# VHH binders against o26223, part 132

Target 1, 191 residues: o26223
Amino acid sequence: MKLLWTSQHIKVTVHIDGKVSKMDVLEAIKTRRSIRKYQDREVPEELIDKILDAAMCGPSAVDERPWHFIVVRNREMLEKIPEVHPYGAMVKDAPVAIIVCCDSSLEKIPGFWVQDCSIASQNILLAAHSLGLGAVWTGVYPLEDRVEGIRRLFSIPEHVIPFSVIPLGYPAENPGTRDLFDPDRIHLEKW

## First folded at step 9 (VHH)

Design r22 (framework vhh_lunsekimig_d3)
Fold by ESMFold2-Fast, scan of step 9:
Structure r22 (fold): chain B 191 residues (1-191), chain A 120 residues (1-120)
Amino acid sequence: as target 1 above (191 residues)
Amino acid sequence: EVQLVESGGGVVQPGGSLRLSCAASGFTFSSYALYWYRQAAGIERELIASINSGGSTNYVDSVKGRFTISRDNSENTMYLQMNSLRAEDTGLYYCATPWEEITYYGMDVWGQGTLVTVSS
């Protein structure tokens, strides 16, 4: 029994350590995978705050930083997302989702908010992964019906554009790492 | 319409061999990376082998040197040749393709799985 108790304690310690350990940046980028199955566990507010802090640290065209975020934890609201996002079925099973939005009133250069919100979305995925969570980017913009559906569901103002819906949680799957390096896409000195 | 179907599983003695097949339909097979996953009792589904569109392969350490992943683009089929099988290789084997890492129109495509039992 003493050995069994010690084993359980070590397992809990490793699990906690794995969820808060800092990952090397290159490792995080190369090992991040889209996760669509989540454990039935709450994500602490402190981790969401860290993820959103990281999201806002991305580069932005002329430093316009047009992003706003909606954090959705309400089960009934999460269950309604698949009704307006035809490929968002996994969102209903996540403990939390982040909706990345563009406030067009903050835009300083037309059209670059798409890159800004893409960078914020990717930072959410990387930050979540580095903290032991899994996430997936479900695409909203530029699909007009999907943009309108999300706007209606979350009472988003006319001047704000929902860009992506990112469910996240503790992963209940491990797809492993991809090998995507293709030297044929690298051209030295000229095309 | 996008579909993967596994076959070739069965019961084999330790040290034996099996070849798994994954037949694909409904997409441009030659353009996609393909994966073999293993689901063993009490263990999360894990990636054991991968092959990209260019034919480059990767393996988890526990199967490296024993398993060989390959693809036949003319037949739209991926294979896993499994040699020197061990009891710990027992599990349900799935093929998968990373259909979308940003979900716009669908999800990653998974097969239904094929069971491999290594038993004496």
Scores: ipSAE 0.413, ipTM 0.787, lowest interface PAE 1.2, mean pLDDT 85

Design r23 (framework vhh_lunsekimig_d3)
Fold by OpenDDE, second read of step 10:
Structure r23 (fold): chain B 191 residues (1-191), chain A 120 residues (1-120)
Amino acid sequence: as target 1 above (191 residues)
Amino acid sequence: EVQLVESGGGVVQPGGSLRLSCAASGFTFSSYALYWYRQAAGIERELIASIYRGGSTNYVDSVKGRFTISRDNSENTMYLQMNSLRAEDTGLYYCATPWEEITYYGMDVWGQGTLVTVSS
């Protein structure tokens, strides 16, 4: 067992026997960064499956599970996403993107689908990171122009709401570590 | 076992040049992107240059026009030609490569680093 140091001072164990070292959940959360630059390298389907599996493991309001996922690998489609999503420029450089959507027909309680899809989106980011991929959450909802743009581009039915576009790939950048803990945001018992 | 070994560091005057090398072993060298990182005293390690499988390159702004990353797949070696060196280039330089299904960090296998000191 060999310990490797990362730019983030994370201890990574490399298994000589070919086994993959896994992050614990706190490590994944604390070390995750938005990645907007990707290698010219395909992402195996197996990894996408694992990511989607994780995406579906989050809680949802009254277990409504309203989420759907569009997996986009087509280069032409990836290149078109920035045309309707001004802040999605990096999508054209990713080998794959996941579009998280809500099927409103599955919603049991109005409004909670945003939380549900957010949880799914975050799980995608964490899972991707834990699997050695970089990803970024590009918001679609609630901006109408982006919602309609993505809808048209992917022929999404009216009852289905695109929520987020998450490009993924092997990272070609390292933004480094950051400390986001702020004790001023913690209130004891009352505001 | 995957190994990366950096060399070529040293002490140079401002405006000088150095060429770093990274010798790789234990994996199919041509199948992976390679990176140069550096770490100055007291600050986080930063990515400064990338070279991908197809030979395309990327640089941070601070080294553009001065540094050149290259690779020789036949020798399993990556290089960093550093010209017009500045005091702020001082630091420990690391080479790295991603390794599929060896780590779940998402980035790099690291070498031990080579020290570059730019001083008058």
Scores: ipSAE 0.010, ipTM 0.267, lowest interface PAE 8.5, mean pLDDT 87
Fold by ESMFold2-Fast, scan of step 9:
Structure r23 (fold): chain B 191 residues (1-191), chain A 120 residues (1-120)
Amino acid sequence: as target 1 above (191 residues)
Amino acid sequence: EVQLVESGGGVVQPGGSLRLSCAASGFTFSSYALYWYRQAAGIERELIASIYRGGSTNYVDSVKGRFTISRDNSENTMYLQMNSLRAEDTGLYYCATPWEEITYYGMDVWGQGTLVTVSS
C-alpha cells in the first residue's frame, strides 16, 4: 500500500478577503480534518456568509431544504454550550459557532431531514476548510438531552430540531491527512 | 480513567536509536488504532506513524525505513522504534488514539509527551 503524504507536504492556498480557494474539490475532501484549537482571531462575516451559502447548496430529499442556521459569536453564549454538550468544550474557545437546525414545518417527507442536515453540516466543514478555517461537527441529534439543552439555550422553537454545533476559526493545530482508501470495501457488480 | 503515558525519550547522538513506549489504561486497547505524533518547538503537532487494529502501519515519508511502530495488546503498550536518528527528529513525541471527526463522546486520548533530543 502506498502511503499518502502528510499535511506537511500538502499546501493549502486560500485567497485573502474570502476569495475562492485554489484547493480543488478532491483535495479539500481528502485534507479536511476536524479542528478543535483556534487562533484568537475574528472570522469575518463575509467568510461566514460564504460558508452558509455553501451549506444551503447541498442536495436534500425532494428538495425540501429544511435547514436553518444560528450564528453564535457571543462569548457568554459560546461558554454555555459545554454545559449542555458534555464533549463540546472546544466551542467556548472558538470565535464563532454555527448551529445547524431542521425546521420540521419545511419537511416534505418525514425522517430525511437527518440526511439533509448531515449534508449541510459537511458542506460547512468543507467550505470552512477551503477558506483556510478549521471546524468540527459536534453531534447533537439524536441525543435527546443535547437536543433539548441546545433548544432551551438558544430559544429554539419546539418545531425546530438542533442537529449539530459547529465551532470554527483559524486553525491552531494540524492533525495531518488520513490514508483511508480500502479496496476491500469496494464490490464490483455484486456483493 | 482513560490514560496514555509515554516513556523512553532522552538525549541521543545523530545516528543513534531510541525506543519509545506508550502504556495504555482504562480502555480496551486492542479495539483502537493508535498514533504517534511529533511536535518540534514552535511547530504544530504532526502525525508521524500509525498502527491499526489488524496490525497494518503507515508512516510519514521522512521516517519511513527508520522508524517502526508496533503494539503488544497483551501488555496494553504501543512502541516506536527509532533508528538512524537525525537532528530534525528532535521534539516532543505524543501517543494518541484516532482523531475523532464527529464529536459525540469526546476527543482523542492523548499522552503527556516524551522529549527526544538528537544532538552532540
Scores: ipSAE 0.457, ipTM 0.810, lowest interface PAE 1.0, mean pLDDT 86

Design r24 (framework vhh_lunsekimig_d3)
Fold by ESMFold2-Fast, scan of step 9:
Structure r24 (fold): chain B 191 residues (1-191), chain A 120 residues (1-120)
Amino acid sequence: as target 1 above (191 residues)
Amino acid sequence: EVQLVESGGGVVQPGGSLRLSCAASGFTFSSYALYWYRQAAGIERELIASIYKGGSTNYVDSVKGRFTISRDNSENTMYLQMNSLRAEDTGLYYCATPWEEITYYGMDVWGQGTLVTVSS
């Protein structure tokens, strides 16, 4: 893929591969961290569009792709999320949040929508990270009180299940990276 | 009501030793990983050591072989044994619950920190 990067009237064509990206895929996966503190700075709509495009490109069971997304920029609405998600206080300080939902009418195999929406949520986190943003997955499903609270707050239909609330913005903290490789969890040929 | 309280900081000479303690309350201690962070002047907080519920540990390269993290699940306490201390080890040491990568219960709890100064 070729992207145009324009600076000082000069067009630069960047070939996207592991050598020219700021962060290759493996490094992005290893260095992504949940970010809960954001700069007071708007996130351009173009970046949200790129993130949602990436979210919809995840694998899905029997290709059912049941995800729908609500983009929330309204300050009053963001401030109400902590009222229905007890541990979502950071959402009120974010410039934008994405609510990942499952439309159950699109489900082809019972129960696999959870994996589908998990994949979409993770792609949002990785895409945000790759674009210089920070984000955090705040858990809604399977906690029924949070599911119903978010549903009521955003007028979500009964056949649609809110799965996660993901605030995002330019990061105002850096938790560093983790070294999580554990060879004791790898079994060769058999348990 | 979830709380972490650090203790054991102080002034120590280069080459000396200190043991930090982190007392935990309000959660099932044995079920969670626990972390030590260090914040030096002008530097962002750095994760220096972690211990998982099964007892496995990780360290940042600069402290490997010098620092030992341990836990006592019966006492709800985590420790950081610091040996062969260097001037660059000076800073505020924080204990923390897991930096939750998915926020369900707000377990991203930090203590208030304990000051370690390595100087003559």
Scores: ipSAE 0.450, ipTM 0.803, lowest interface PAE 1.0, mean pLDDT 85

Design r25 (framework vhh_lunsekimig_d3)
Fold by ESMFold2-Fast, scan of step 9:
Structure r25 (fold): chain B 191 residues (1-191), chain A 120 residues (1-120)
Amino acid sequence: as target 1 above (191 residues)
Amino acid sequence: EVQLVESGGGVVQPGGSLRLSCAASGFTFSSYALYWYRQAAGIERELIASIYTGGSTNYVDSVKGRFTISRDNSENTMYLQMNSLRAEDTGLYYCATPWEEITYYGMDVWGQGTLVTVSS
């Protein structure tokens, strides 16, 4: 079948316990789960670089690419995040976290930066999964107290908006795969 | 008020059987996937069995063929039938609803756990 050759281009190489495995993009999307428990192991900077490269490859409104990223490895700083994010307790136990930010000076069209930063955040989650890591998106925007708390904690300037905090590490839990396909949400030709 | 309550744990001899129950209240049970987690001493909590809204199931390899997850939507209850129990099955067993995949308010729901001890 002619469509079978296209799967060659969507395979992703995943590192698991020093072994290399390959995963289709569809399998990566379907098997990714939020991970909140991490092994006491450092994540190599090379993997963080690959994740951030993937984050910046997302589409953005009128190609504005408004994102900036803060990489946090300092244990004291990670331990302070739960003080400004009430449900971010797992961040203090992660070896690293990425803070996704919008630089409003890069906006070409007002308001679409939320979608742009959502896409970047999801790409971080998928890239982490493809590399044998686990991650979770902890929500910051649009909750003003969390936005301001993260801003102050990381000396983020006023024209930059912290959007999400994503702790990541080697997973210490296995939540399994979800079965979410619901044909009742698919409408052919009309509602 | 959303809650999950586990029951059915106890002490059993190797090769024995137990059936765990997870009673749910405060939400539309039939609309949610439900999970059994196990936490053994010194080991991180792991997902061992899942049952989804359409009735499909998943198991970790170590329990596949020995454990069976099921649900009764009319009684708002999920079960774990555990057969051929081994010493390594000893642990606290938790039921849970799906994890919040974007953490805003910590909306994942856990039961308090039920202890299973497999010893002679």
Scores: ipSAE 0.396, ipTM 0.790, lowest interface PAE 1.3, mean pLDDT 85

Design r26 (framework vhh_lunsekimig_d3)
Fold by ESMFold2-Fast, scan of step 9:
Structure r26 (fold): chain B 191 residues (1-191), chain A 120 residues (1-120)
Amino acid sequence: as target 1 above (191 residues)
Amino acid sequence: EVQLVESGGGVVQPGGSLRLSCAASGFTFSSYALYWYRQAAGIERELIASIYDSGSTNYVDSVKGRFTISRDNSENTMYLQMNSLRAEDTGLYYCATPWEEITYYGMDVWGQGTLVTVSS
């Protein structure tokens, strides 16, 4: 007998490009995929605001919430990101990117900012997906050359650590949905 | 060097069969999920079949019951047995390694593709 999961009736209604898209929370989590190809379409500022609101709603260690976000729409700046992130070529083709940063002056517990910024990054990916957008987390921290490259490119002060670069836009690819449930990773009562 | 090489494509009549193969090298084949994608004319590239390291499989509805994905870990090869082929199955078929959900070291590895044409 394996554990079975089922979908629930919790739904979020979102208005995207004049049409209504409905997606429940579990559906959003299960169907979100990294998207690296984008349509040549502007993403409205209202959607970016909703995504950043969702990013800041994540749980944070001792409620330190050390997040700062840089929203990059300038084409020349987006085109420079691949110069400092070797695997960020898709960023130059995105209409917008969000750089997730940690302001270390807001940190209450040393080191927990990594979890905080990971949660914020995942919330950006989920919120984007729920709004009909595609996004991908391109890793910056803990790779020192990328951290320093992004810092210099965006004039980020020494006490602020760039964590991830997340390009996003309307998706131009469909990688399909994964089925990742593995009951062998679930231990009842004890290891 | 992670590498995938597809073969087995060709021209076939509706209702016919083809078997595609994907030969893999440069990674521990038995530890990874593997995917078949299809790119049809005017349609974005889509996942049609997957096989996990456990042997579990998934298919899109349009190919369920007609296509069978399998793997041979001793040969480092994945297969797609395609039966009851239809005109809409025409397309370029790619095999792929796991899609990177966080990009640190590059995108997933794709093969060059193998063309399947179903025509009367």
Scores: ipSAE 0.397, ipTM 0.787, lowest interface PAE 1.2, mean pLDDT 85

Design r27 (framework vhh_lunsekimig_d3)
Fold by ESMFold2-Fast, scan of step 9:
Order: C-alpha cells, then structure tokens, then sequence
Structure r27 (fold): chain B 191 residues (1-191), chain A 120 residues (1-120)
C-alpha cells in the first residue's frame, strides 16, 4: 500500500492489475499502525456500524461476548477525556471515539473478559484500517484512576468496566510499516 | 530525562554521502527498536529505516540499498549511513523510540531533527 501525503492533500492508493485492490487480511494486520492525527472530516455512521459489527465477531471465552460500546461524537465530551486519561490528548482532536466496555453481568468465566475486550479492541483497529481510517487503542483497564474517571465521565454503571478508549478518524499521518518477525520467538516441539 | 539527539546533517551534492547519529540519554536502548523518520517541507514525517533490538533492519523502498541503519548498544547510539544521495532525500531527519501501538504512558520519544540538504 502506498500512502501519499502533502500539506494540502492526502491520498491512499493500492493497485493490482490496474484495479484498486482492497487489503487482504494479512496485509491489513501487517500494515495497521496506531494513528493519533486525524483530518478535520466526519466519519460516516455507516462506517462506525461496520466497525462495531466486526468488533462483535471476535472469539470470546465460552462465547460470553461481554462487550458493550459507547460511541462518542460530542466535542465537549471528547475534550474532557484527556482530563481522566493523562496520555489521551489526541482524543480531543478525533471526530469520534469508541469506548469498549465489559458488562460483568454477561461474564460466564471469571477474568476472561479482559481477553474478550482486547479482541474487540483489536478488531476495531483492524476494521478501521481496512476502511481507510486510523485509530489508536488508549489503555484504561487495569489502571484504577482511569477506569473510575471514564466511568464517571460517561455515567457507566458499577457492573460495567471501561476497558479502552479508541479515537478514530481519517488519518493525517503515516508512521510507515514495521517488520516485526523474530524467528527466535518460535520454538519447535518444546521450549 | 529521556532524550534523543540527532547530529551529522549538512549540505551535500547529489551522489554524496552523510552519516547521521542519534544519541540516547536518560535510558539504555539495547532492548528497543529504533527508527529514522524523514520530513520534507510541507509533508508529514515518513518512516525511512528501523533497527530492532536483535539487529534486524527494515527500509522504505526509496532508500533500500542506499541507506544503512546500525546501532552501538554500548554507546546508546544509532546511525544512518546515507550513500548515493538524491535531491528527493532532502529533509529534516528525526530519530525516535518505538511508536506505542497501545497508549498507556505516552507516545514514542522524538529527537529535534537534523537537516540534510542535497544540492549542487
């Protein structure tokens, strides 16, 4: 995938055999990067719906699927997030953010909701990337002050745990692609 | 305080060479991946080269075969050897620590940049 950036225009183009090619799954996984700078451009509700559909399709321990999502577009609310998340300054500049939550009343196996909500968060990042958007997972759980700050800010009930805050938008930066394959982390047959 | 400081930039004619240095202070970077970014006037920063803790490297296609990234863990310093320089290589070169893919404690650390101008 080639991404062309100028001070006036941003263009994303992928071509195979003279046609614009959509990313396959492996390409999406390998080229997704956290994006913290966004264009001043609204994200259509239809794209948010597709992202949340993808989030809910992740595997879940004993199929408990404990995730709930808060979609935040209100500028005033987005601007308050950095007050309760010390490293979430970029959220105030995003057109929208998704808060991934665990409804503990849906939990069937204690403790596995963390993996479930991690899977949902990653699916949001991958789905956003596949749709031409950029996003970043800002960590809330397990930091108690952030959990309680987000809970209070969004009137989240006590049986629901805010897990991550994911701002997203059309990307206004390009950090490039990483090559992370390390064969020393692969062990054959045993450690 | 954690800091990265670039040096080695300058004016060079097309086909020339430069070696950039990135000195880390306030931390030991032997366990971290380290990156070189380039920013031309009016353009967002682009990842040019990376080097991982085990010494493996990656390059953007436009510099592959011309640039070589290396590290000296004993000196907490990373280098970018730039050969066969072209006018399009002109820009401000930044070094950076790993970009956080999950934001818990802030983004990567950036240097101030060092200017490379390829001009006759």
Amino acid sequence: as target 1 above (191 residues)
Amino acid sequence: EVQLVESGGGVVQPGGSLRLSCAASGFTFSNYALYWYRQAAGIERELIASIYSGGSTNYVDSVKGRFTISRDNSENTMYLQMNSLRAEDTGLYYCATPWEEITYYGMDVWGQGTLVTVSS
Scores: ipSAE 0.443, ipTM 0.803, lowest interface PAE 1.1, mean pLDDT 85

Design r28 (framework vhh_lunsekimig_d3)
Fold by ESMFold2-Fast, scan of step 9:
Structure r28 (fold): chain B 191 residues (1-191), chain A 120 residues (1-120)
Amino acid sequence: as target 1 above (191 residues)
Amino acid sequence: EVQLVESGGGVVQPGGSLRLSCAASGFTFSTYALYWYRQAAGIERELIASIYSGGSTNYVDSVKGRFTISRDNSENTMYLQMNSLRAEDTGLYYCATPWEEITYYGMDVWGQGTLVTVSS
C-alpha cells in the first residue's frame, strides 16, 4: 500500500456510530464480503432508504427497471424464511431483510429482468458495505420451490417474481479480503 | 459426506515451528480453493492463507515469509507450515472451502479447528 494513493482515493461515505467511514468505489467492490452474523442492533430506516435508492440506480435492459422491494423487519416473518429457503438460516438472526422482486408487468424485453434484479441485488450489497453494514445475497430464483415459498409467505402476486432475499445488519464477523485477479482470464484482441 | 479435519496443533515456544494438516473427504478436492482461518480469543475469525486449485497462494502480511500453505491433491490434504512462531499466532486454526458470496446451497465447509498455543 502507497500512503499517497490511499489518501487520494479514500472518500467520506457516511458517519457510522459517530465514526467516519472512508471507502472509494474500487475499494468497496474489492473488500465487500458476504456477512451472515449480525450484532443485536437495529438498522436505522434512513440507511435502508439510502440502500434502496442505490439499488434503483442500477442499469436495466431498455431501462425497464422492473424491480420492487419488500423490507422485512417483523421478527416472526424473518423467522419463517428458513422454512422456505433451506440455506437461509442466518436471516432469522438479522434485524432486517430486503426481498428483491421483479414485477413482470414492467418487463419491456423478455428474460432480461434476471440481469436487472442481479444488478439491484449487487447494489444493495455494495451500498450496505459502504454504510458499515454487512449483508448476504441468498438465492431464490431460479429455484422454483423457493420462488413459490417466498411468494406464498409474503403474499406476492403471481405476476411478481421474488429474486433474492438479502438480510442486513451491523457485522459480527470479518471474513477478510480476497485476491481474485486472474490474468489467464484476460484475452487481448482475440480469444 | 463433506468433511474437513484439522490436525497438528499444539504448544510451542516463540521461534518454534508447527505443521498443520487439513484432511478433506466427500468432494473433488483438486477443484477447490482452500483456506486457513485463525481465531484468537476476543477477536473475529480472520483469513490468513489461501491456496487455489491452480496452485497460486495468498497470505496476510503478518504471516507472509513465515507461513507456507501447500496441497497434496493425491492425498486430499492441505498443509500450513508455520515457522518463526510468535505469541500473536496463538489461536484456533480452521481449514475451510471458499466463503459463499451468494447463498444457494449452504454454508462454507469448515473443520472443527486445531489449537496452536505459542507461549514461553
Scores: ipSAE 0.439, ipTM 0.804, lowest interface PAE 1.1, mean pLDDT 85

Design r29 (framework vhh_lunsekimig_d3)
Fold by ESMFold2-Fast, scan of step 9:
Formats: structure tokens, sequence, C-alpha cells
Structure r29 (fold): chain B 191 residues (1-191), chain A 120 residues (1-120)
């Protein structure tokens, strides 16, 4: 027996400020790659606004939506991020970074904020990609030293938890796409 | 255990050819982009060629038309065919694959390198 999976490119019209994007949702998901090299070009505020709007549209457990975002454009602050994130060297070369945070005072049920902030982080990556930008999720939570380092650097209150730092910009590299579909990970009806 | 092993380096005269191989083990080779880097003395590692899971390729301008990257997913092996070699192509050639899509530890998988010497 031979199991055949066919891919179909389904195009969905996306309206971005009255303009149409030609990247369909499946294409965006399948072609998004982590980008760590950026052109020396400023990202317009309007694109950051669209990305953050998309981030806030993610599903959230019991609709608690505990995410807050810090937009960092200040060069001195971007250059300090690698001091508290050992693998965040690329952030200093990015024109902008978004810090995804959880405001624990907005949490309705314990522990689900991690999933909520993961969803917001992925939506930032997908939205950036759909707008012609590149981004990478640099991990902060649950590494205590990074959480506290980012908290102190950006004056984040103790009830707010920095979750991820996402530098973004116009891409200066093209790692291409991956073929990650693995039918052996799909179980029908039972394990 | 994830491993990349380069082979095929050697000494060759200017204008000669070499074919480098990068054998992969311990991971699903077909899922990952694969890169050839070159490091000459006193110079940072330079990305020479890339091949992506879908088969698309990229080259730095200095090697376009002279080098060809290819992959054989059935053999878990990536190749770099190097033609019209020049003295400036001398260096250690590394294969690499990016490991992390979320950067926690900066994990890339690198081979040990294979030395290419182009001399008259």
Amino acid sequence: as target 1 above (191 residues)
Amino acid sequence: EVQLVESGGGVVQPGGSLRLSCAASGFTFSYYALYWYRQAAGIERELIASIYSGGSTNYVDSVKGRFTISRDNSENTMYLQMNSLRAEDTGLYYCATPWEEITYYGMDVWGQGTLVTVSS
C-alpha cells in the first residue's frame, strides 16, 4: 500500500489596509523561516501595527488574552539585548524587536498564558513573513536568567513575564523552505 | 546522535576540480536546508552555497557558475561540485544545517571540515 499526499495551493485574499496580499495562509505557514540577517532598512510603523493587530487576534484560553508587547527601536536598547540573551546576537543588527509579555494580572486560569503567548509569537512571525519581513523567535521563558535580564533591561514589572524577543526586519538571507510533512506522526482513530 | 561528515577535500592545481560530500546521520535529512561554508585563514566563515529541502539553491557571487550544490535525500548526502578552482578557493569547507527555528541555544549542526588547497 502506498499512501499519497497531494498539496494544493489554496489562495485566500488577505486585505491589508485596503490592499490585497498575494500570499495565501498555507503558503505563509509553509514558507516562513527564521531570519537572523536583516537589511539596514527601517520597518514602517504601519507594518508593526499590522503585525501587532494580527498577534492579538490569536485564540486564548478562556479569552484571557494576557499578552502585552514592547516595541523596541532604540539602537542602544537593541544592542543591550545580547548581554542578557546569550544567543540573541542578531537582535543588535535588527531595526526593531518586539518583546512578547504576559501580564499575570490578566490570567484567568493558571499556566495557559504560555500557550497564549506562544500563539501571539507565532502570529507575529507569520504576519511579518506575509508582509515581506523576516523575524526569529528568540526564547526567553522559561529560562530564569533571561526572564530577569529582559525584565530589568526594559523595566518590566514583577507581575509581567517576558516570554519571547522577536527581532524583525527586511530579510538579508534566504534559507528557503523545508519539507516537514511526516505521515508517520499521524495516527488514525487510535495510537 | 546528529552528525555531519565532510569528505573529498585535497590538493589541486588551479583550474582543477573537486567534489565535496557531506554525509548526514541521526536526523531526517530531507527536512533540512543544508549549507556549505568556507573558512580561509584570518577570514570569518563565509556561506558559499545553500540547498533547501525543496531543492532550490543559492550561491555567493564569487562561486556562481563554478560551483554546483546538490543533494541526494535517499543517501542522506549533500555535494559540492567545484570546477575551475582558483587559489582564492583555498580553505576549510564545512557543511552545516540550521537546527533551531526558535533560538534558545543557538544550535547549528556542523561537520568537522574538509581542507581544500589550490596551489600551483
Scores: ipSAE 0.362, ipTM 0.774, lowest interface PAE 1.5, mean pLDDT 85

Design r3 (framework vhh_lunsekimig_d3)
Fold by ESMFold2-Fast, scan of step 9:
Structure r3 (fold): chain B 191 residues (1-191), chain A 120 residues (1-120)
Amino acid sequence: as target 1 above (191 residues)
Amino acid sequence: EVQLVESGGGVVQPGGSLRLSCAASGFTFSSYALYWYRQAAGIERELIASIYSGGSTNYVDSVKGRFTISRDNSENTMYLQMNSLRAEDTGLYYCATPWEELTYYGMDVWGQGTLVTVSS
């Protein structure tokens, strides 16, 4: 492959002694992008543990913390996810995916588990980004066919609801950042 | 396979016009929004024009009144009519489906790009 043909002219020289610097919270939020192309490189278990720790530190309604997580590294199982998630094609190429689930037996107030699992999902995306990984949230709940497909594929019991599928890996793309600030959406003192 | 292929780029003098085409295949074109992005050498890719399934359009301020995005659902093709071209319009032009940060429909597909050079 003539990779040198394009990379020689576009590639930016970086002088950082091969070390990864920490980004602050605002930088992480502003620069996180959905990543759907991954390097053929395994993600260490220690990084997955850090990501899941961050996921569980999210706020939760009445501290119900209903989230459970399935970590999928098995290539055959990753390749089956696009069969039940019509827009999850990128999952088959990821080294690992996390399925965020709600255990309804832990729910203390009806309906807030959706917010709880949304918070956990976003924390996974931010934590992954802060650790030099890329990820994307693929939507499962409330789409009944996707919920049932994922449940069947991973033997998830009826009282547990699969919420999102998040593939992650070392990024093989960089889409850049967006300027989304819109002052017309901010109202002072009243609508 | 879902694919987007751009064409119509070239070299044009300031004040000239070009029409770009984006041919789509492998998906239900009429139900999705479509986007034109521009990438100048050494500059990050920017969204310059959008067209939604219902036909409504959005443009970045720098191209309003000069560029017109359109679609032909029967031909599975999106167009960008570029008039009154300026030197700063030089770049690679990409077509894409919606850039979803949460994959609900997942139509994040990119073409190979077509080069537009505005020079005198």
Scores: ipSAE 0.258, ipTM 0.702, lowest interface PAE 2.7, mean pLDDT 84

